# Ledger of designs, part 14: VH-VL binders against f1miw6

Target 1, 251 residues: f1miw6
Amino acid sequence: MPHFAKPLLRNIITRNLFNSIKKKQCLQYLQTLRTLQYDGFTTVYFGETDIPESLVTGEDFSDGYYMPTPTWCVVHAGGSQGWVPWKYRMFLRDELCIKQEDNLFFEFCDVVKKAYGKCAIVVKERRRQDATRPKEGKETEAQAHVPSVVNLTSVTCCPEVAKSYGHKLLTLPSPYNYLNPLDSAWSSLKWFIINNRKEFCLQSVDGVYSYQYILFSDLISKGIERINLSKWRTITTKVRRWENYYLGKLS
Key: E = the ipSAE of ESMFold2; O = the ipSAE of OpenDDE; V2 = 0.75 times the mean of E and O plus 0.25 times the DockQ between their complexes.

## First folded at step 1 (VH-VL)

Design z01 (framework fv_izeltabart)
Fold by ESMFold2-Fast, scan of step 1:
Structure z01 (fold): chain C 251 residues (1-251), chain A 122 residues (1-122), chain B 111 residues (1-111)
Amino acid sequence: as target 1 above (251 residues)
Amino acid sequence: EVQLVESGGGLVKPGGSLRLSCAASGFTFSSYWMHWVRQAPGKGLEWVGEISSSGSYTNYNEKFKSRFTISLDNSKNTLYLQMGSLRAEDTAVYYCAREEYSGYDLWYFDLWGQGTTVTVSS
Amino acid sequence: DIVMTQSPDSLAVSLGERATISCKASQSVLYSSKNYMNWYQQKPGQPPKLLIYWASTRESGIPARFSGSGSGTDFTLTISSLEPEDFATYYCQQYYSTPLTFGQGTKLEIK
């Protein structure tokens, strides 16, 4: 390919996505999702995004610091019904082991069951399919009894927990993450932060963590609120068009 | 065509910093987990770290966690490796690699860049 | 960390002969009947190329003369009849746990 022209790039990407291994995974995912939707399951997309503090302060995080810029992980879920009626979570990456909430996914499953009934919960493909560390090996039993708190992706979503609430957990194959409307929502959040951060950026006030956190969390909350039901419907409609395209091309 | 092209390598003094870039083309970059792997002259392969397709999750070899940061920009189809406090032993060819998932609990690197050379001396 | 140890460090073989390369993991890389290990081939000045995944499954386009075997901690890559293009360095890799680790490499040389 001579240039990074979008029409030509799309054609090449489309051909690559139809590789036999990924084609089967995408087709199975889409067929399963559509079957669940027709069976009355509500689709919700669950995931996270990283917000480096430099995005809020406007500083280039590639600056020559002794320590990397602190990064916050924001966890939420949404779909065609808008954001789920569940309080989003925010964790400082470096403090994840300390600040991880117990039973986060249990609470999530209960909340969406009460709000929507049975749900098809879609998460991004992770490096490993399950949230439990491998059973074989010297430490596996002890590690299985103590869930890993160093990786939100590994701890957050358990298929057995989802099933206990009547939900189905689906993994969106990695080559098809553009079929995840949550990524568009996260882009909108980051755009809002960039364009509104000056309103919430205040001078350090004697290093008061709680005050700085309140200002930061307020900026995040306002950005999330800007992604209203109408925006979610627009985003999910675009995803639906891509799904229809792939169902037609892969089947 | 489907490819990864690294850039940003060069000669750096000990204690310096350098940012490597990996430009992706011919595939949906935002759909793949990406990795950095290095190889010192005449030595074997060493994994540096990984990043999820959205950039929302990173994982590092503990050896590099305090000095190196992996990031990406999906709008530019570009993966980055920010390296700080560089030492002579960081001299290596740095490869970016795409992770392919071919079935349940199966991952491998199906696409590699040609590498960019980082030399840390005097 | 899981340490991957290859043997031999180098092997001199003639065209048409069989080559066998060993890889040993410091702990089992077996989970749910799957071995989380791959084999790569690297030629000078080139990036590595995937040969085998799940210890024994050949990547598309890889000749049938390449085969992988073993389970748990002990793995073997076999080339049944060496061709000129097979003289390269071979690496095993585990993806059972992070950090992902590679063997030190086995260099295949023409006798």
Scores: ipSAE 0.000, ipTM 0.391, lowest interface PAE 16.0, mean pLDDT 77

Design z02 (framework fv_izeltabart)
Fold by ESMFold2-Fast, scan of step 1:
Structure z02 (fold): chain C 251 residues (1-251), chain A 121 residues (1-121), chain B 111 residues (1-111)
Amino acid sequence: as target 1 above (251 residues)
Amino acid sequence: EVQLVESGGGLVKPGGSLRLSCAASGFTFSSYSMHWVRQAPGKGLEWVGEISSSGSYINYNEKFKSRFTISLDNSKNTLYLQMGSLRAEDTAVYYCARGPYYDILTGLDYWGQGTTVTVSS
Amino acid sequence: DIVMTQSPDSLAVSLGERATISCKASQSVSYSGSSYMNWYQQKPGQPPKLLIYDASNRATGIPARFSGSGSGTDFTLTISSLEPEDFATYYCQQYYSTPYTFGQGTKLEIK
């Protein structure tokens, strides 16, 4: 069964702190975040995760039969206060379009302003080389570089839009993904899906796309609801302790 | 059974140097950060510093940073404290302690018996 | 540096009585619902022993009579009914930021 590689992620992050460029990026991120928190900003982690249809159906490609499977992109945000009171979104990756992305970020900024006031919105840096996931074959060292993308693949996160609502948009440097509590929330969601996916596999389903979407969205909703306020406080506490550790080492 | 055994303490003259060792057993040494904490006779506890499980990240109480060096040897499951430019006020029992496992985030859960350092002419 | 101040410096109590020890930080050691505060017990000639971590969680093997509470700058360790083995010195410690600092200690003495 899938292994969510949490111990390996920490080992990769620890190793990468030795790289001077990555150390500077991490330090700048942490110092900026702490300054904003001191100034009364509520920290909100905004992100996405890809859930391939094969995770839901239980398809096995280990026999060397690789077939492309539809991938669902789930977008949500959370922090120490729990999931934000914004309805999460789901998209088929191949059907994402720019018009939806622009509307969503404006709506998101408005919702969190009304709920929390000024926020520090943290978005994970997108890298070509994924240093948090090992690949088959020989592992190559991830190379440090400047963030190439600030926005999610599903949502265009404009710093000026965030600013117009009183927010600050921050980029969490890759590969420091363990400093993002959403990664733990996404792992919990995917584990829930694996343990409950049999409810999706119905003998009477005729294969209608809209029906598959309804079943899939229900499974996702149940998984998201399982990650309650108590779980979020636990997750964010672990992140805060990692942040304090690194601030002590780097400053 | 988790055990931490300090050694290397003794009598040393002011300005001298001394190296303390802490031999660990009963757990995966490379999975935990390690700490040095000292206690002067009849006084309270004072944190000296810590080292990550990889040995690559070391943090000191600034009071000691210029005179003391923390290191470890994972192949020997041993933690070290190299002390230089020793002063009378460095007279204390030195404890090694196992730090939080960062996934668990608990306090200093196991301590050695301590080794005594006396700085006197 | 964060200064930790304990009160009282010493406390005389009888077996079966309740003991309460206070610890005050010079600045908040709490963030996002967590308090980075530990309590230790030390007996003469012995190393310290972890009692409470994260302000309120009992360490493994610690009897239920020990409890911790508090947040921000003010913390309390309570022993609900003293046993003979509880007469020792108790230390609070913050690990919110480096250098990690301990209180001066509170000595529990038999009346």
Scores: ipSAE 0.000, ipTM 0.405, lowest interface PAE 15.8, mean pLDDT 77

Design z03 (framework fv_izeltabart)
Fold by ESMFold2-Fast, scan of step 1:
Structure z03 (fold): chain C 251 residues (1-251), chain A 122 residues (1-122), chain B 111 residues (1-111)
Amino acid sequence: as target 1 above (251 residues)
Amino acid sequence: EVQLVESGGGLVKPGGSLRLSCAASGFTFSDYYMHWVRQAPGKGLEWVGEISSSGSTINYNEKFKSRFTISLDNSKNTLYLQMGSLRAEDTAVYYCARDYSSGWSLYYFDYWGQGTTVTVSS
Amino acid sequence: DIVMTQSPDSLAVSLGERATISCKASQSVLYSSKNYMNWYQQKPGQPPKLLIYWASTRESGIPARFSGSGSGTDFTLTISSLEPEDFATYYCQQYYSTPYTFGQGTKLEIK
């Protein structure tokens, strides 16, 4: 028979072992990052965020009368130098309209090499919902006639591709999200959207829940632009303080 | 310790229905994609379907799409497989499996349950 | 659907001998420099156990005698020197696209 005290103890032991592994991963990440920085690599944080159109409209759909609203995936990168001089990408997460640009990450690596030279590209440990899987969910004939459209949940970042441009790709362990300045940038973007959405809602016609791409992308572009170099320096300074804290604690 | 425990299997007549459960413990269930995989006696592995951690995305092997439904309850850390219109060919051991994520682009089934046996016979 | 074909169906080998198992995909499982394919080991009455992912990366805790190689459509699992615990059935699997498909399995038997 089950004994409550024993399952709890085993769970605590397993969690402590997992936490120990994650602490070692964090220490290795930080040591590697600092070594690369000393070797002249520019640190760039690459990632994405989801922006549902309901965040823009301010509409609340619940309890069985739910009308799905489109969700957009915004992809960008930045660091202490500000946003990378690379045009951010935005993809509709609609199952019929999700499009991945061929060679997106290749283009990104080329752009940052030209802008900064060799880079340490930091990506967040992935959530499975956001993982990019070729042809996942493309089982319908309606999707089969558009072979260039990929069911994209996240942009795939390959260490080999980064290396071919002279970069190093680092994965930031998930429990240490405070080490990712992009999370702060994305929060600022969403805060901007919430506080400026009424202007765009007033421009919407006939209560339509789906905005035209141009109007939606303009709001997002303005929000991204508002996260200027000064804000990035503030964010990365806070990240540096967390890095120093963890290096001291874990060393 | 990561643990997956399947239950709900048994002897069923052709045309019958069964609901299989997979109780997860030792990890944050709502962070992982989950899969059902079956294996007929003396045969190989066959993927049944998958469900995202939120339950919002469910993909099926076309062979099962019309007869089987995958669902989950994050409050109970439990994965379900509802099987209908069962046939003799559905006789198999049914496994639940966890899809691991560590860093970017990792996709594999790192933990499997012990399996629950479904026998469809008159 | 991607069809995974293993060879041989069974292989009789002696302790300390090298074993080689082949797996062929009906189409390429390569995307962005990664091969989306795994190898699993299954013993009678037990669930499958992950050995190798991304065609050649060993899972933590898997002995160095296990290695995977290949790219695109042609893959190989090699056991350099068989130990008693290695006699089992081995399956390849693609996770490039749904439905995720397995090979028919290769049974390693003691000679």
Scores: ipSAE 0.000, ipTM 0.396, lowest interface PAE 15.9, mean pLDDT 77

Design z04 (framework fv_izeltabart)
Fold by ESMFold2-Fast, scan of step 1:
Structure z04 (fold): chain C 251 residues (1-251), chain A 123 residues (1-123), chain B 111 residues (1-111)
Amino acid sequence: as target 1 above (251 residues)
Amino acid sequence: EVQLVESGGGLVKPGGSLRLSCAASGFTFSSYSMHWVRQAPGKGLEWVGEISSSGSYTNYNEKFKSRFTISLDNSKNTLYLQMGSLRAEDTAVYYCARVYTEYSSGWTYFDYWGQGTTVTVSS
Amino acid sequence: DIVMTQSPDSLAVSLGERATISCKASQSVSYSGSSYMNWYQQKPGQPPKLLIYDASNRATGIPARFSGSGSGTDFTLTISSLEPEDFATYYCQQRSNWPLTFGQGTKLEIK
């Protein structure tokens, strides 16, 4: 081992252990998901994507612009049945997002229960750099309701809430992005926005926030609608092929 | 309200055994990996070991792995530390602490700690 | 094992003054732009409380007067203006390698 310094070798061992843990977590995730599917659970991928206002307006912050771009959080869910019959949510990644997150997931669970029955709800593992610590009661909520510019809040998906509606909540390990069809849907939405934003560009001298929000929501709604059932079936079929590949390779 | 309550500490003779328990409430126990950390009187903190949220994986400080065993019971929301072949230098306050793993595996910071239980090893 | 060394062992500071605590690792605890260093506060008769994680991120509910900085082997915890509740012992902790290790602690005392 003369080619490696002792500190470098120790760091390599730590990283290899972490990778091993992630592979075991992925295998456990895949086996659990397939078991639930065989037990009649409908698979639903629930998640969010960030839409910076600059993506919609086409503004360039080069050339001395110092103001940060406001970022909107779009929350939706879908699967082999298409988008869930639930109105997607769109809100600023600020206090509004934090205030609404506890009620939002309750409503979501009720809607998909009525539409599909018992669901296996799959969410992405939140990255530590972007993660918000789970709320542990009113004290923690009061302390953490103001987000930082670096660490943005995410919609809280409580396993106990899902269970109360007969659902199972699963977390997909972050390195296995190809196992999440929602990422493909989000990419399609962003490309739709880029290609159609000119129809919704606002040149306002006295910009009104509520009016801008209405126009944003119309653009987003049209983009979501373009990702139809046929496209979702194509995306989920691709994911199933990746699942089979990983299941065989990790077993 | 998050609570971690340790119990099972007490006076034990050298060579003896003790089982410590940490009862968790106010949060989803199965979403966290659990750790034991000890502190000798007037000294600093020393990591004992950890167990994954599923209970499938354990890691120990080499000082303890031959004498101590960490386990958990998710149905009872309880973490355990089985201590054997105890020595005078094992005298310490033993804390349980949690690490959130459901959304972000690999986090190793202790966001909540119990009040500790005291183990005294003397003749 | 990665050895964590804090300085000073004790620090006497007056209310409203700035306090700076240093932590040195025997080897780098940074990798690919991330620094795997945490800070905890412990008051007599109480368990430790998380202050800062991954070198510079303030934990939920921790006042803005607490800040962390550093990378590689050299890390600093700063309290910009001491309040009465800040007199405690502070510990750094690395998570770059097993076993997890803590510094020996820095006791912050009223002058």
Scores: ipSAE 0.000, ipTM 0.378, lowest interface PAE 20.6, mean pLDDT 77

Design z05 (framework fv_izeltabart; at its last look DockQ between E and O 0.04; V2 from the best seeds 0.00; counts 0 for: pae E 15.6 > 2, placed apart)
Fold by OpenDDE, look of step 2:
Structure z05 (fold): chain C 251 residues (1-251), chain A 121 residues (1-121), chain B 111 residues (1-111)
Amino acid sequence: as target 1 above (251 residues)
Amino acid sequence: EVQLVESGGGLVKPGGSLRLSCAASGFTFSSYWMHWVRQAPGKGLEWVGEISSSGSTINYNEKFKSRFTISLDNSKNTLYLQMGSLRAEDTAVYYCARDLDYGDYEWFDPWGQGTTVTVSS
Amino acid sequence: DIVMTQSPDSLAVSLGERATISCKASQSVSYSGDSYMNWYQQKPGQPPKLLIYDASNRATGIPARFSGSGSGTDFTLTISSLEPEDFATYYCQQYYSTPLTFGQGTKLEIK
């Protein structure tokens, strides 16, 4: 069985993505983030990760029959203080469940307001698959494009909603996704799933058939639990180091 | 100073049981995964298993799963390895180690000094 | 299980000389540019000590003469100029998947 590699989803900083525009965006992001931090905003990273069922079952469907396995989307948030005291959400991504839970971001904003006060909420820029050729044209002033809306797979993040709770919504440029500590957290979660899924399996025999059941909720819960406060501090410290590096290099 | 101190080793007969302890100082288990690793005399290192900071998740090397039990008492900041049905081949120095996870990276630091288990008739 | 094989089993090197130890994994322990490999040093009567993590990063307090390299299945620990305190047994360890596994060790001796 192909042992699914611990996907250290280290976003390969594709050297090629360091075009002048993306660098500028990164600098703007970092400057804004620092300003908000100095202004007393607590930084929280809000994001999602996809957990394909194959990762959980360990079944390598690589034998050409790409049966699209159901994919689960896990939504959570964290920061220097660990996981946000908000219950993570899990959504099944299938053709039928396209419903974005619009209320989830409201709930999140309320929870973090109560827990931390004013927050700088950082979300990843969604890779627009279809972003064709940067039209060469107008150097539009890289105003800190507060994206009007950042759509996660299952959640819509609205800057206006964030603002209504006293928060600021920041978008992390896609080439710099590694500046989001959630990436490391998600990698750890996936690693945990791969390496511990057997412990969460139940076997049932019904007549002639043997069934294996995976306690998926427990598996995810324990995986998330693995990322304790100490780990978060380590991850965030690393991110901060990179942030400082870029601030120094790009300024 | 971060320190791990193993204890409980000794001489035991085949088929016997032994409980090892690992006491931590300078840090709390509640913040770290912990591991047991053993080393037979003149041999290499063999991973025994790990336990989560809460003790809720335990992973074993399949070789030991049926005979060994890892547990944690956070109130005492002590890690345990309960060994049963001991065999001559279980003769080794047993180390506890802290799991350091810097994001996607896992390694052992620090290690305890180890405690010696000798299984002999 | 991923099997880690070190070579040689023993190496005799003179003081001030370069020592090179190889570690081969039975399967790749790298993913997306990251290598899940560590190196440990162990002296007689002592526990292992972390030397290198993530294939190429020196642990805190480890001298610059120690370096790690490699990816995929092939990894190397290099000591550029041997000091008296460097004579020990060295182990590679993968943490790509459970069970965690170690190489059999390489004993570095004074020639």
Scores: ipSAE 0.020, ipTM 0.539, lowest interface PAE 7.7, mean pLDDT 84
Fold by ESMFold2-Fast, scan of step 1:
Structure z05 (fold): chain C 251 residues (1-251), chain A 121 residues (1-121), chain B 111 residues (1-111)
Amino acid sequence: as target 1 above (251 residues)
Amino acid sequence: EVQLVESGGGLVKPGGSLRLSCAASGFTFSSYWMHWVRQAPGKGLEWVGEISSSGSTINYNEKFKSRFTISLDNSKNTLYLQMGSLRAEDTAVYYCARDLDYGDYEWFDPWGQGTTVTVSS
Amino acid sequence: DIVMTQSPDSLAVSLGERATISCKASQSVSYSGDSYMNWYQQKPGQPPKLLIYDASNRATGIPARFSGSGSGTDFTLTISSLEPEDFATYYCQQYYSTPLTFGQGTKLEIK
């Protein structure tokens, strides 16, 4: 019966750590973003998503055994103007630590400068130490207060590099990832893959490694193309309405 | 936006087994506890179990602990429910749901559309 | 296990009328000023939709006519002025301890 005298420890810890600290961080983020927007900065959301090969092939595990599956990290950016006119990148996740390209963010900043002028580049906060929910009794207030890195897993996003092109780099606090329209775009991409992967699976039986990579890349490209300007405008309008709601609640 | 897509449901005979999958997107899957909840035709909601973000802690409703296994694969952003020794009373719509987190819990519906499991001879 | 009991099982109300649904927990689901319970709305053929979290906070996008109140063992969901889209089944749920438990549901019907 003593077990039922108090709520689960994780409920108490999560409520205490995120309620006040992260709301203040979100308010600062939103106020900064709106100031930049009013100053003529174009908002661009820069991020990544993981696409496991099993999502593409439709393969499942049976009997509950864990089998590692290669995962592809897709990097792209977008906003109210649609996808940025920058060739999206795709990396094998196991190779990211080895094949990180020092010049990728420089190229990105140059491309969006030429396309849009000065930009407010928004990246998601990476959780300090790991991206998992705080372990029961392990997370502390000090850990919650310490700034997370601003880098994507695949790309080093340097604030000084962004500034050299006239941009501002902003970090969206991790609990408020729903204020990132790019996550909605990634959801649409994954939904497209799930609904269209039958073509890939059938073809992979007849294919060779080269053809399998071509088919995989084609599927991903088609999915990205389906997230057109109209969809981006819908998603970003929804995000802006919720930003207004949060500004009203947190101010 | 947050999406949870269940799959793997279907018709199965009593005593059979079935594996359900829940593909997650639009949020950091490895940051949330995940749940399985079922609903028999014309009945209310019944919690099956939960799994921690790392997969290291799994809590079951005692009714299912001996026959059902919850697991996840963070590299695939996918939650699983392995069901064994199925009975007619296991006929239900099975939903996966994202746990509520205090800083980020109210943005979107945390539930998938469900997948139907029918146990019939 | 914490048992969640809703009343009434069904309620017939007219458009524009106030609807009140009660939920009672077999033990307190509150601790240090917080209540670990939620309210969901479910329409036929659809998954449940979060309405109210932590007893009194409206979920994002939920109209102001929905409100939650209560603490300890006694909780109430109120719809101040019923709209056509509000006719659905409503469930309370506790997340104070495992197993997580739901009320049996309250069906809102048009009068």
Scores: ipSAE 0.220, ipTM 0.669, lowest interface PAE 2.6, mean pLDDT 79
Fold by ESMFold2, look of step 2:
Structure z05 (fold): chain C 251 residues (1-251), chain A 121 residues (1-121), chain B 111 residues (1-111)
Amino acid sequence: as target 1 above (251 residues)
Amino acid sequence: EVQLVESGGGLVKPGGSLRLSCAASGFTFSSYWMHWVRQAPGKGLEWVGEISSSGSTINYNEKFKSRFTISLDNSKNTLYLQMGSLRAEDTAVYYCARDLDYGDYEWFDPWGQGTTVTVSS
Amino acid sequence: DIVMTQSPDSLAVSLGERATISCKASQSVSYSGDSYMNWYQQKPGQPPKLLIYDASNRATGIPARFSGSGSGTDFTLTISSLEPEDFATYYCQQYYSTPLTFGQGTKLEIK
């Protein structure tokens, strides 16, 4: 079970001609990030992870029946300064309750402004659902162009909201996942959950059935606290080393 | 209290194989990258390779990648270096090292005491 | 691969005097004010010990007489007042890119 992974040199430099657009986007991302850092912007990685309830309860599928369980989404942010001093958020995706909470990004921008001043807020590019090519030219004004917005599953990240607080919103290109230290933090959280879920589980038993009462919020809170500043420094230092290599080789 | 202990060194003939072990105490590999570094008699330090905390990513110095294999067993808290097709120039003290440290230390700290591999006829 | 070249290969200095060791990288190991370069001390029969990290920061427990400086391709380790326990070989090491590489070492001898 991975806690974090060091990016391979070959993964930073895409050698596939088919992906040359993503290679250029990565270089542009890195150059923009370095410019903002030079200008005094604090780098903050904002993102989410999915924690299926089965990961917390330990349910398996050994009997052959699929047991669909709800999925929790955890939203948080961090960087070389540790977790942002912002209460992480949890959303349940059970019972058709999957929605975006736009007010959270507004609040987040205010919190990081007060904590760090101007920030470069990095959000991972989502994988697209489909890759349908445009078949025809642009539509007329009847299909008005919508401003670009970077969406997490549970949060709408609006560049104009970030800009209004003096921040800059950046998108990390999808194929360069190893350049996102938050993904390493999420892996560490999931490892903590797997190894500590018994300690947080309340159980009830009757003569026919057994039940588990899981203190999800307490387990998640302890897992977040376990990822301290030292671990954040470890993760971000490794990412920065790979960023420097990639930027030097692509320029 | 935090320690790395190498073992498995010894005398081996050219063309032979040897597996080195590095046992960790006072910490677990699950949060760190681990490295192998060697030092030939009277010579400087040479990086052999590294492995991620999960064991899924391994980087080698190109000089060694055809003959050496790095692996990690998190359940035993042990790092391994499998060496094959050994040559006289592989004679060295082999160190394991932790990539990053706790609070007061950053980057390569600690190092193990080393285990000596001697390749001779 | 980034080649780290130290100078001199050996140095003899009297107790209480200043020692200076240089390290030159074949390409920059610095970016945006960060230097990806460490110094290690190794005494005979012992493993290396981290001395200076990121070019200029003393590791915990390292005496104030040790200092590091430099950026880009040129780095310097300075021992301001040599003590008997400073007899050792000193290595620079870059971690800017893989493979990680060390300088060839500088042996410091007390005159």
Scores: ipSAE 0.000, ipTM 0.416, lowest interface PAE 15.6, mean pLDDT 75
ESMFold2 (binder alone), look of step 2: mean pLDDT 91; pTM 0.920

